# VH-VL binders against q9umr5, part 30

Target 1, 268 residues: q9umr5
Amino acid sequence: SYKPVIVVHGLFDSSYSFRHLLEYINETHPGTVVTVLDLFDGRESLRPLWEQVQGFREAVVPIMAKAPQGVHLICYSQGGLVCRALLSVMDDHNVDSFISLSSPQMGQYGDTDYLKWLFPTSMRSNLYRICYSPWGQEFSICNYWHDPHHDDLYLNASSFLALINGERDHPNATVWRKNFLRVGHLVLIGGPDDGVITPWQSSFFGFYDANETVLEMEEQLVYLRDSFGLKTLLARGAIVRCPMAGISHTAWHSNRTLYETCIEPWLS

## First folded at step 17 (VH-VL)

Design ke76
Fold by OpenDDE, look of step 19:
Structure ke76 (fold): chain C 268 residues (1-268), chain A 122 residues (1-122), chain B 112 residues (1-112)
Amino acid sequence: as target 1 above (268 residues)
Amino acid sequence: QVQLVQSGAEVKKPGSSVKVSCKASGGTFSSYAISWVRQAPGQGLEYLGYIIPIFGTANYNEKFKGRVTITADKSTSTAYMELSSLRSEDTAVYYCARVDFDEYGSYGMDVWGQGTMVTVSS
Amino acid sequence: DVVMTQSPLSLPVTLGQPASISCRSSQSLVWRDGNTYLNWFQQRPGQSPRRLIYKVSDRDSGVPDRFSGSGSGTDFTLKISRVEAEDVGVYYCMQGTRWPYTFGQGTKLEIK
């Protein structure tokens, strides 16, 4: 039998967004118990990410308990960050495949049409003023805003991303790293035509330097320092990178070719 | 300079709802937050919540969560505060105030509306 | 929630004399960035509150230099070097470090 699949949605999403994914899983892996967690839907997805992590934790614990052989996580967009944090704080999770579906794993510094209403071009350069304040950190989107031009503010003000990355020292860094390393496989999915995740390489733990040059995962300090276990995971062959072009952000969970190529192989 | 102009006084019955508006002028509406604070007669100040218009969502004081709805219309630079299931204890002057995210990191309520008196009586 | 405690609650002052208001927080108001988001507001009779001080000691534009803020951590003070008639009103401290943001009870300044 196939291991249960737990799905975590992204910003402004709901369980309805994953109807095609459910269809694909049912067709290719009949009998799979798939649970799309319907928590923090719509505007509630703007709640602080740690609050979301706690809510989702309460939901997944019973599912994991009923699946002693393990479960798979499919986490879309913002949900990918929630899941990474979830795996970091849970010392007893049994996740086999963690599938990060177009998630801003290394943060967001976006200026795309999709997010223009949130991050107009004129605002992107100044959003740090909002996001790196107590006021802004009450919203999920600021919890992973990563301004490459204000690294000091990011490191100090970020309530979420800087912590789960181990970029800011905290007493749980060692334990979180240990917990995250319990994952069997980390499957990173994203692509250049996403149009939302900025840079799109963030889905693969790439990100801007101070000159807005995109550096790869292996060039990142979090990797070089193995602050949360990326270097260790890569060394043991546990990281899978699956880039795909021609897919917009809202289509990652509905594209059949993407499913067959990047998701299905890791559902067992 | 930025100014906040609120809607007029309201008299409501218990159990009804009230919606107060706060129109901003003289600045960039999307660059700051709008806070809502109330003051019962002869009492101190109480924070209800705030909205960051660019995000389109508000953060609420849990004490009022479920009864207070804060919204913003960027096209008109207007913020709204709606309070439902009104009680006599909700009688107060309701203020909107701007939170400016300037380069100095003040993050304070530096501009206030004139206040809106809401009276709840049977 | 962070409790803000002001003292005194009533402050009668002779014109030209100094005044001092204390504000204590139940928790440290130092945020991760090292700043302390403590504000002082003045509310004159029949008017909206007006911010005087932000980040403990920074004055808003137009605020007379006879107003000064000081303190750190959990203890803060607003001082008026020479009280004037226009200073009559209620003064509030407010913390903007930890949600939900909270105000002190207010200090009513009156002229003797």
Scores: ipSAE 0.910, ipTM 0.954, lowest interface PAE 0.5, mean pLDDT 95
Fold by ESMFold2, look of step 19:
Structure ke76 (fold): chain C 268 residues (1-268), chain A 122 residues (1-122), chain B 112 residues (1-112)
Amino acid sequence: as target 1 above (268 residues)
Amino acid sequence: QVQLVQSGAEVKKPGSSVKVSCKASGGTFSSYAISWVRQAPGQGLEYLGYIIPIFGTANYNEKFKGRVTITADKSTSTAYMELSSLRSEDTAVYYCARVDFDEYGSYGMDVWGQGTMVTVSS
Amino acid sequence: DVVMTQSPLSLPVTLGQPASISCRSSQSLVWRDGNTYLNWFQQRPGQSPRRLIYKVSDRDSGVPDRFSGSGSGTDFTLKISRVEAEDVGVYYCMQGTRWPYTFGQGTKLEIK
């Protein structure tokens, strides 16, 4: 029988958004227990990411305990950052496949769906003033805002992303790396037509240098230093990259070809 | 530069709600935060929460959880604070204050409204 | 959660003499960027609060230079080098480092 699947939604999202994904899983993997965690939905998705990690941890513990054979995670958009932090902070997680569905794993530097109506002028160059302050870090988008032109401010002010990426030294780095490395597979999904994740290569641990040139995962310092285990996972053959063009940010969980190609093979 | 003008005094019965407005003029309303602070008669200052209008959501002091709602209307440059299930202990002057995100890191309430007295009595 | 404790709570001062107000926090106010977001406010009778000092020692625009702030970590001081009649009121410290942001109890400054 199939391992249980836990689904974690993204910014301004809810469990209803995954109804088509649930249909696909039910058709291809009948009898699979799928739990879509309905926490921090809508406006509450702007709560601090560490608060969200704590809440999701409390929800997944009993599910994992009842499934000693392991579970799978499907984590969408901002939810992929919550899940990656969860894998680092849980000493006893039993996650086999971590499926990161168009998540800003190296951060965000551009308009998101929730910011689209806010930015009548180019605001991404100035958002660092809000985000790299105590007031701004109380909001989730600021927890992974990554301004490549103010990298020193990012490294000093980030309460979340700089820590889980191992970009700022902290006493738990070794333990978090060890915990993350217990995952069976890391499945990275995203594509150039996403329209929200900026750069879209953030879903594959790529990101801008200071000139806004995208450096791929293997060119990133966090990979080269193996800060949280990416180099080790890649060498182990545990990283699966599944890019797909022609899919907008809100359509990743409702595209059957994407499901069959990138998700279905990992739902053992 | 920036001015904050609040709505007038209110007298309310216990169990009801009050909504105080704070209209900003000057500056770019979406580029700063609006805080709400109250002061009971003869008492000190107490922080209720703040909103960053560009995000469209507020951060609340847990002490007031479930009773306070802070919103903003960017089109009118107006912030609102609503306090529900009023008790006599909620009698206070309610202030709004601006937080500017400048290059000096001066974050704090540098511009204050005139205050709105809310009296809870029956 | 961070408790801000001021002393004294009442401060009678002779006109023209110095005044000093202490503020202690229950935790360090140094934020992860290295800055300390400790503010001082003045509230004259019947008026809204007015910010005097931000980031421990930085004077706001239009604040007389007789006001100065100092301190680090958990211990902070507001000094008035020469008290004038217009300085009567209540003075508050406030931390903006750790949510929820909190105020001290206030120090009432009086002449004589």
Scores: ipSAE 0.726, ipTM 0.872, lowest interface PAE 1.3, mean pLDDT 90

Design ke79
Fold by ESMFold2, fold request of step 20:
Structure ke79 (fold): chain C 268 residues (1-268), chain A 122 residues (1-122), chain B 112 residues (1-112)
Amino acid sequence: as target 1 above (268 residues)
Amino acid sequence: QVQLVQSGAEVKKPGSSVKVSCKASGGTFSSYAISWVRQAPGQGLEYLGYIIPIFGTANYNEKFKGRVTITADKSTSTAYMELSSLRSEDTAVYYCARVDFDEYGSYGMDVWGQGTMVTVSS
Amino acid sequence: DVVMTQSPLSLPVTLGQPASISCRSSQSLVWRDGNTYLNWFQQRPGQSPRRLIYKVSDRDSGVPDRFSGSGSGTDFTLKISRVEAEDVGVYYCMQGTHWPRTFGQGTKLEIK
């Protein structure tokens, strides 16, 4: 008897994208109840992330209630940010493994697959003008856009990422940290050949400094101040880092070696 | 300078739909938003929604949910607003307006189309 | 939705005299970056609206200096220091801070 697994999809995505992951779980963990949440699919994945968090919260409550011994989350790409916010805002979540599958946890400073058709690399330097406005913050990609050359604008304008990272003061910071720290394991998955998450180390809470040099998780101010619990989790041995080369962004949930190495061990 | 030119006036029956176009010239169409605002005869301005063409999706005022569709075609620099299930109270002039993301932080519909009169007549 | 309430709704003014239009919002219009996204528009008879003022007090290019905006929080004012014949029309305040964007009811300025 295995804990139920809840799957949360990414930008311009839907539940169908996870059919191979479902097959792998069925093969290695027969009888596991797996729910792929079919909310905010396609264009609806551009809705503000707090709106998505609210909708996914409503969907996970009955699943968690039916599984008092706990559940696992597998959260892909943008979905990993939704899941991290869920862990912060839910006083009563019972998540054991939070598996973050190539998610931009420290933000994005490059084109997503949705935007690649439109954006030469130079466009990323100007997207902050849209994203750090009231209008841009009404779209999900702007909720985690993190321009390292306009950090002051990011800190002031972000409605989502700066809050769940504890980078801007808010009255719920202490409660959100407490809630997040109830997770059993944080499993971070990503790799250098992803091609979409920029920098790819964002999947491991790394990010650019002002010179576009990647600082690792342990060099980030949010880690050093333990603003939402990363330092505490690492000290507990609750953070698992599972990098894998050779996997493009759309292939993380359909690669058997990745599943066996990085996901399967955490689906107790 | 950016100019917005809208399609011509339309007369529609209740229950039908209307699609208004808004063609932009000048500027970079993908770098700003297009808002839609309407004004019933002798009445004030009412905000319908907007699109940021680079994201390819729109936000809609909840009172029009399910009836309004806002789209953009970057290849022709044209935004569209379609209103379905028309009622007599939808008789109005429909305007498109640009929202520029400039360094001044103005964000406020600085360029307007000429308006498109839509009359819903039984 | 944020309700924008203008007063007066009708404003007859003698040419050359000052005019003042009030706009009150049901919520603060200060966005998280510290800016207040309150705009004023002028709509002359038979024309599209034209933006006059953005961010409470910043005048758009080509707008005469007799137009000025002021206020903070929830209370805002548009002033015309000396009304000219060309100023006839309806004036709207609009907030851009909150979704959905909302307009005041309009103030019809007319010459006595």
Scores: ipSAE 0.795, ipTM 0.904, lowest interface PAE 1.0, mean pLDDT 91
Fold by OpenDDE, look of step 18:
Structure ke79 (fold): chain C 268 residues (1-268), chain A 122 residues (1-122), chain B 112 residues (1-112)
Amino acid sequence: as target 1 above (268 residues)
Amino acid sequence: QVQLVQSGAEVKKPGSSVKVSCKASGGTFSSYAISWVRQAPGQGLEYLGYIIPIFGTANYNEKFKGRVTITADKSTSTAYMELSSLRSEDTAVYYCARVDFDEYGSYGMDVWGQGTMVTVSS
Amino acid sequence: DVVMTQSPLSLPVTLGQPASISCRSSQSLVWRDGNTYLNWFQQRPGQSPRRLIYKVSDRDSGVPDRFSGSGSGTDFTLKISRVEAEDVGVYYCMQGTHWPRTFGQGTKLEIK
């Protein structure tokens, strides 16, 4: 039998967005128990990410308990960060494949039309003032806002991303790394035509330097220091990178070609 | 100078809802957070929640158990606070206040509305 | 929730004399950025609250220099060097570090 699949949605999203994915999984892996977690939907997805992590943890624990052979995670957009945090805080998870579906794994510093309604051009450059405050950190989008021009503020004020990345020292860093390394495979999916994740390479743990030059995963300090296990995972062949062009952000979970190429191989 | 002007006094029956408005003038509405605080007669200040208008959602004090809804209309630079299932204990002056995200990081409520008296009585 | 405790709750003062209000928090108000988000508000009779001090000791514009804030961690003080008639009202401390935001009980300053 196929391992159960758990799906975690993204920002302003819900379980309904994954109807096509469910169809694809049922067609190609009949009998698979797929659970799309319908938590923190819509505006509730703006709740602090650690609150979301706790809620999702409560939901996945019983699923994992019923699947001693392991489970697969498909986590979309913001959900990918939630899942990574889940795997970091759970010392007994049994996740075989963690599929990060167009997630801002290294954070977001967006300047796209999609986010323009949230962050006008004049505001994006100053969003750090909001996000790196006690007021802003009560919202999920600020929890992974990564301003390359205000690195000190990011490192100090980020309540979530800087911690799960091990970029800021904390007493759980070693344990979280150990827990995260329990994952069988980390499947990173994203692409240049996403239009939302900025830079799109964030889905592959790439990100801007101080000059807004995109550096790859292997050039990141989190990799070089192996702060949460990326270097170790890569060394043991556990990281799969699946870039795909021509897919917009809202289409990653509904594109059949993407599913067959990047998702399906890891659901066996 | 930024000013906050609130809607007028309200008299409501128990179990009903009230919606108070707070209109901001001057400055950039999108660069602020709008906080809501209430004060029962002769009592202290109680924080209800706040909204960052550009995010479109609010953060609430859980004490109110979901009875409070804070919204904002960026087009009119107006924030709203709705309190449902009103009780006599909800009788208070309700204030909106601005949180300015300036470069100095004050993050305090430096501008206040004039207050809106909400009376809940049978 | 962080509990803010003010003392005294009633403060009768003679004009021209100094006044001091204490505020204690149940938890440290130092945030990750190293700042302490402790505010002092003044509420004159029949008026809206007015912020006097932010980040423990910074005065808002227009606030007389006779007002001063001090403290660290969990202990804070608002001082008025020479109380004037216009200083009559209720003073509140508020923490802006933790959620939910919380106020002290208030200190009623009156002229003897």
Scores: ipSAE 0.903, ipTM 0.949, lowest interface PAE 0.5, mean pLDDT 95
Fold by OpenDDE, fold request of step 20:
Structure ke79 (fold): chain C 268 residues (1-268), chain A 122 residues (1-122), chain B 112 residues (1-112)
Amino acid sequence: as target 1 above (268 residues)
Amino acid sequence: QVQLVQSGAEVKKPGSSVKVSCKASGGTFSSYAISWVRQAPGQGLEYLGYIIPIFGTANYNEKFKGRVTITADKSTSTAYMELSSLRSEDTAVYYCARVDFDEYGSYGMDVWGQGTMVTVSS
Amino acid sequence: DVVMTQSPLSLPVTLGQPASISCRSSQSLVWRDGNTYLNWFQQRPGQSPRRLIYKVSDRDSGVPDRFSGSGSGTDFTLKISRVEAEDVGVYYCMQGTHWPRTFGQGTKLEIK
């Protein structure tokens, strides 16, 4: 039988968004038990990410316990960060494939259509003033806001991304790295036409330098220092990169071609 | 120059709900957070929660979670605080206050509304 | 929750004399960015609170230099060098570092 699949949604999202994905999985892998976790939906997705991690942990533990051979995670957008943190804090997870579906794994920064909806254009460049404060860090969006022009503020103020990345020292860094490395495969999915994740390379652990030049994963300090295990995972062939053009952010879970190319191979 | 103007006094029965408004003027509403604080007669200050309007959601003091709802209308630069299942102990002056995310990183409540007296009595 | 403890709770002062209010927090108010988000508010009779001091020692615009804030970690002080009649009211410390935000009990300053 196929391993169970656990799905974690993104910001302002709900389980309903994954109806097509469920259909694809059912069609190609009949009998697969798919659980779309209905937690922190809608506006509740703005809760602090660590709070979300705890909630999702409580939900996945029973599922994992019933699947001793392992499970697969499909984590969309903000959910990808939640899942990465989940795998970092769980010393006994049994995740075979962690599929990061268009997730800002290296953070978010930029003027996108999605950000235009949330923030006035004049405020986006100054969002660091909100996010890198005790007030802003109570919201998930700020937990992975990564302003390349205010790296010091990011490193000091980020209560989530900087920690799971191992960019800021903390007593759990070694253990979290060990836990995360239990994953069988890390499947990174994203693309240049996403329109929300900025830069889109963030889905592949690429990100801006101080000049807003996008650097690849292998150029990132977190990789070079192997702070949470990226270098180790790559070395053992556990990282899969699946870029795809022509897919908007809200379509990653509803595109058949994307599913067949980037998701389906890792559900067996 | 920024001012916060709150709605008028309210008298409510136990078990009912009250909604207080706080209209901001003279500044950029999207660059603020709006906090709500109450003060029972002769007592100190108690923090209820705050909203960052551009995010569209609020953070609440757990003590009031489930009873207090804080919202904001960016088009009118108005924040709202609704308190349900009112009790006599909810009798207080309710204040809104601005948290300015300025370049100085003060993050304190530098502008306050005039307060709204809410009386809960049978 | 972080408990803010002020002392004294009642502060009778002679005009022209100095005043000092203590505020202690149950845990450090230093945030991860190294700043300490401790505020002092003044509430005159029948008025809304007014912020006097933010980040321990920074004065708001329009606040007389008679007011000064100091302290670090868990111990903070508001000082008034020369108390004036207009200083009558209740003073509150507030921490903005931890959630939920919390206030001290308040110190009532009166003229003898």
Scores: ipSAE 0.907, ipTM 0.953, lowest interface PAE 0.5, mean pLDDT 95

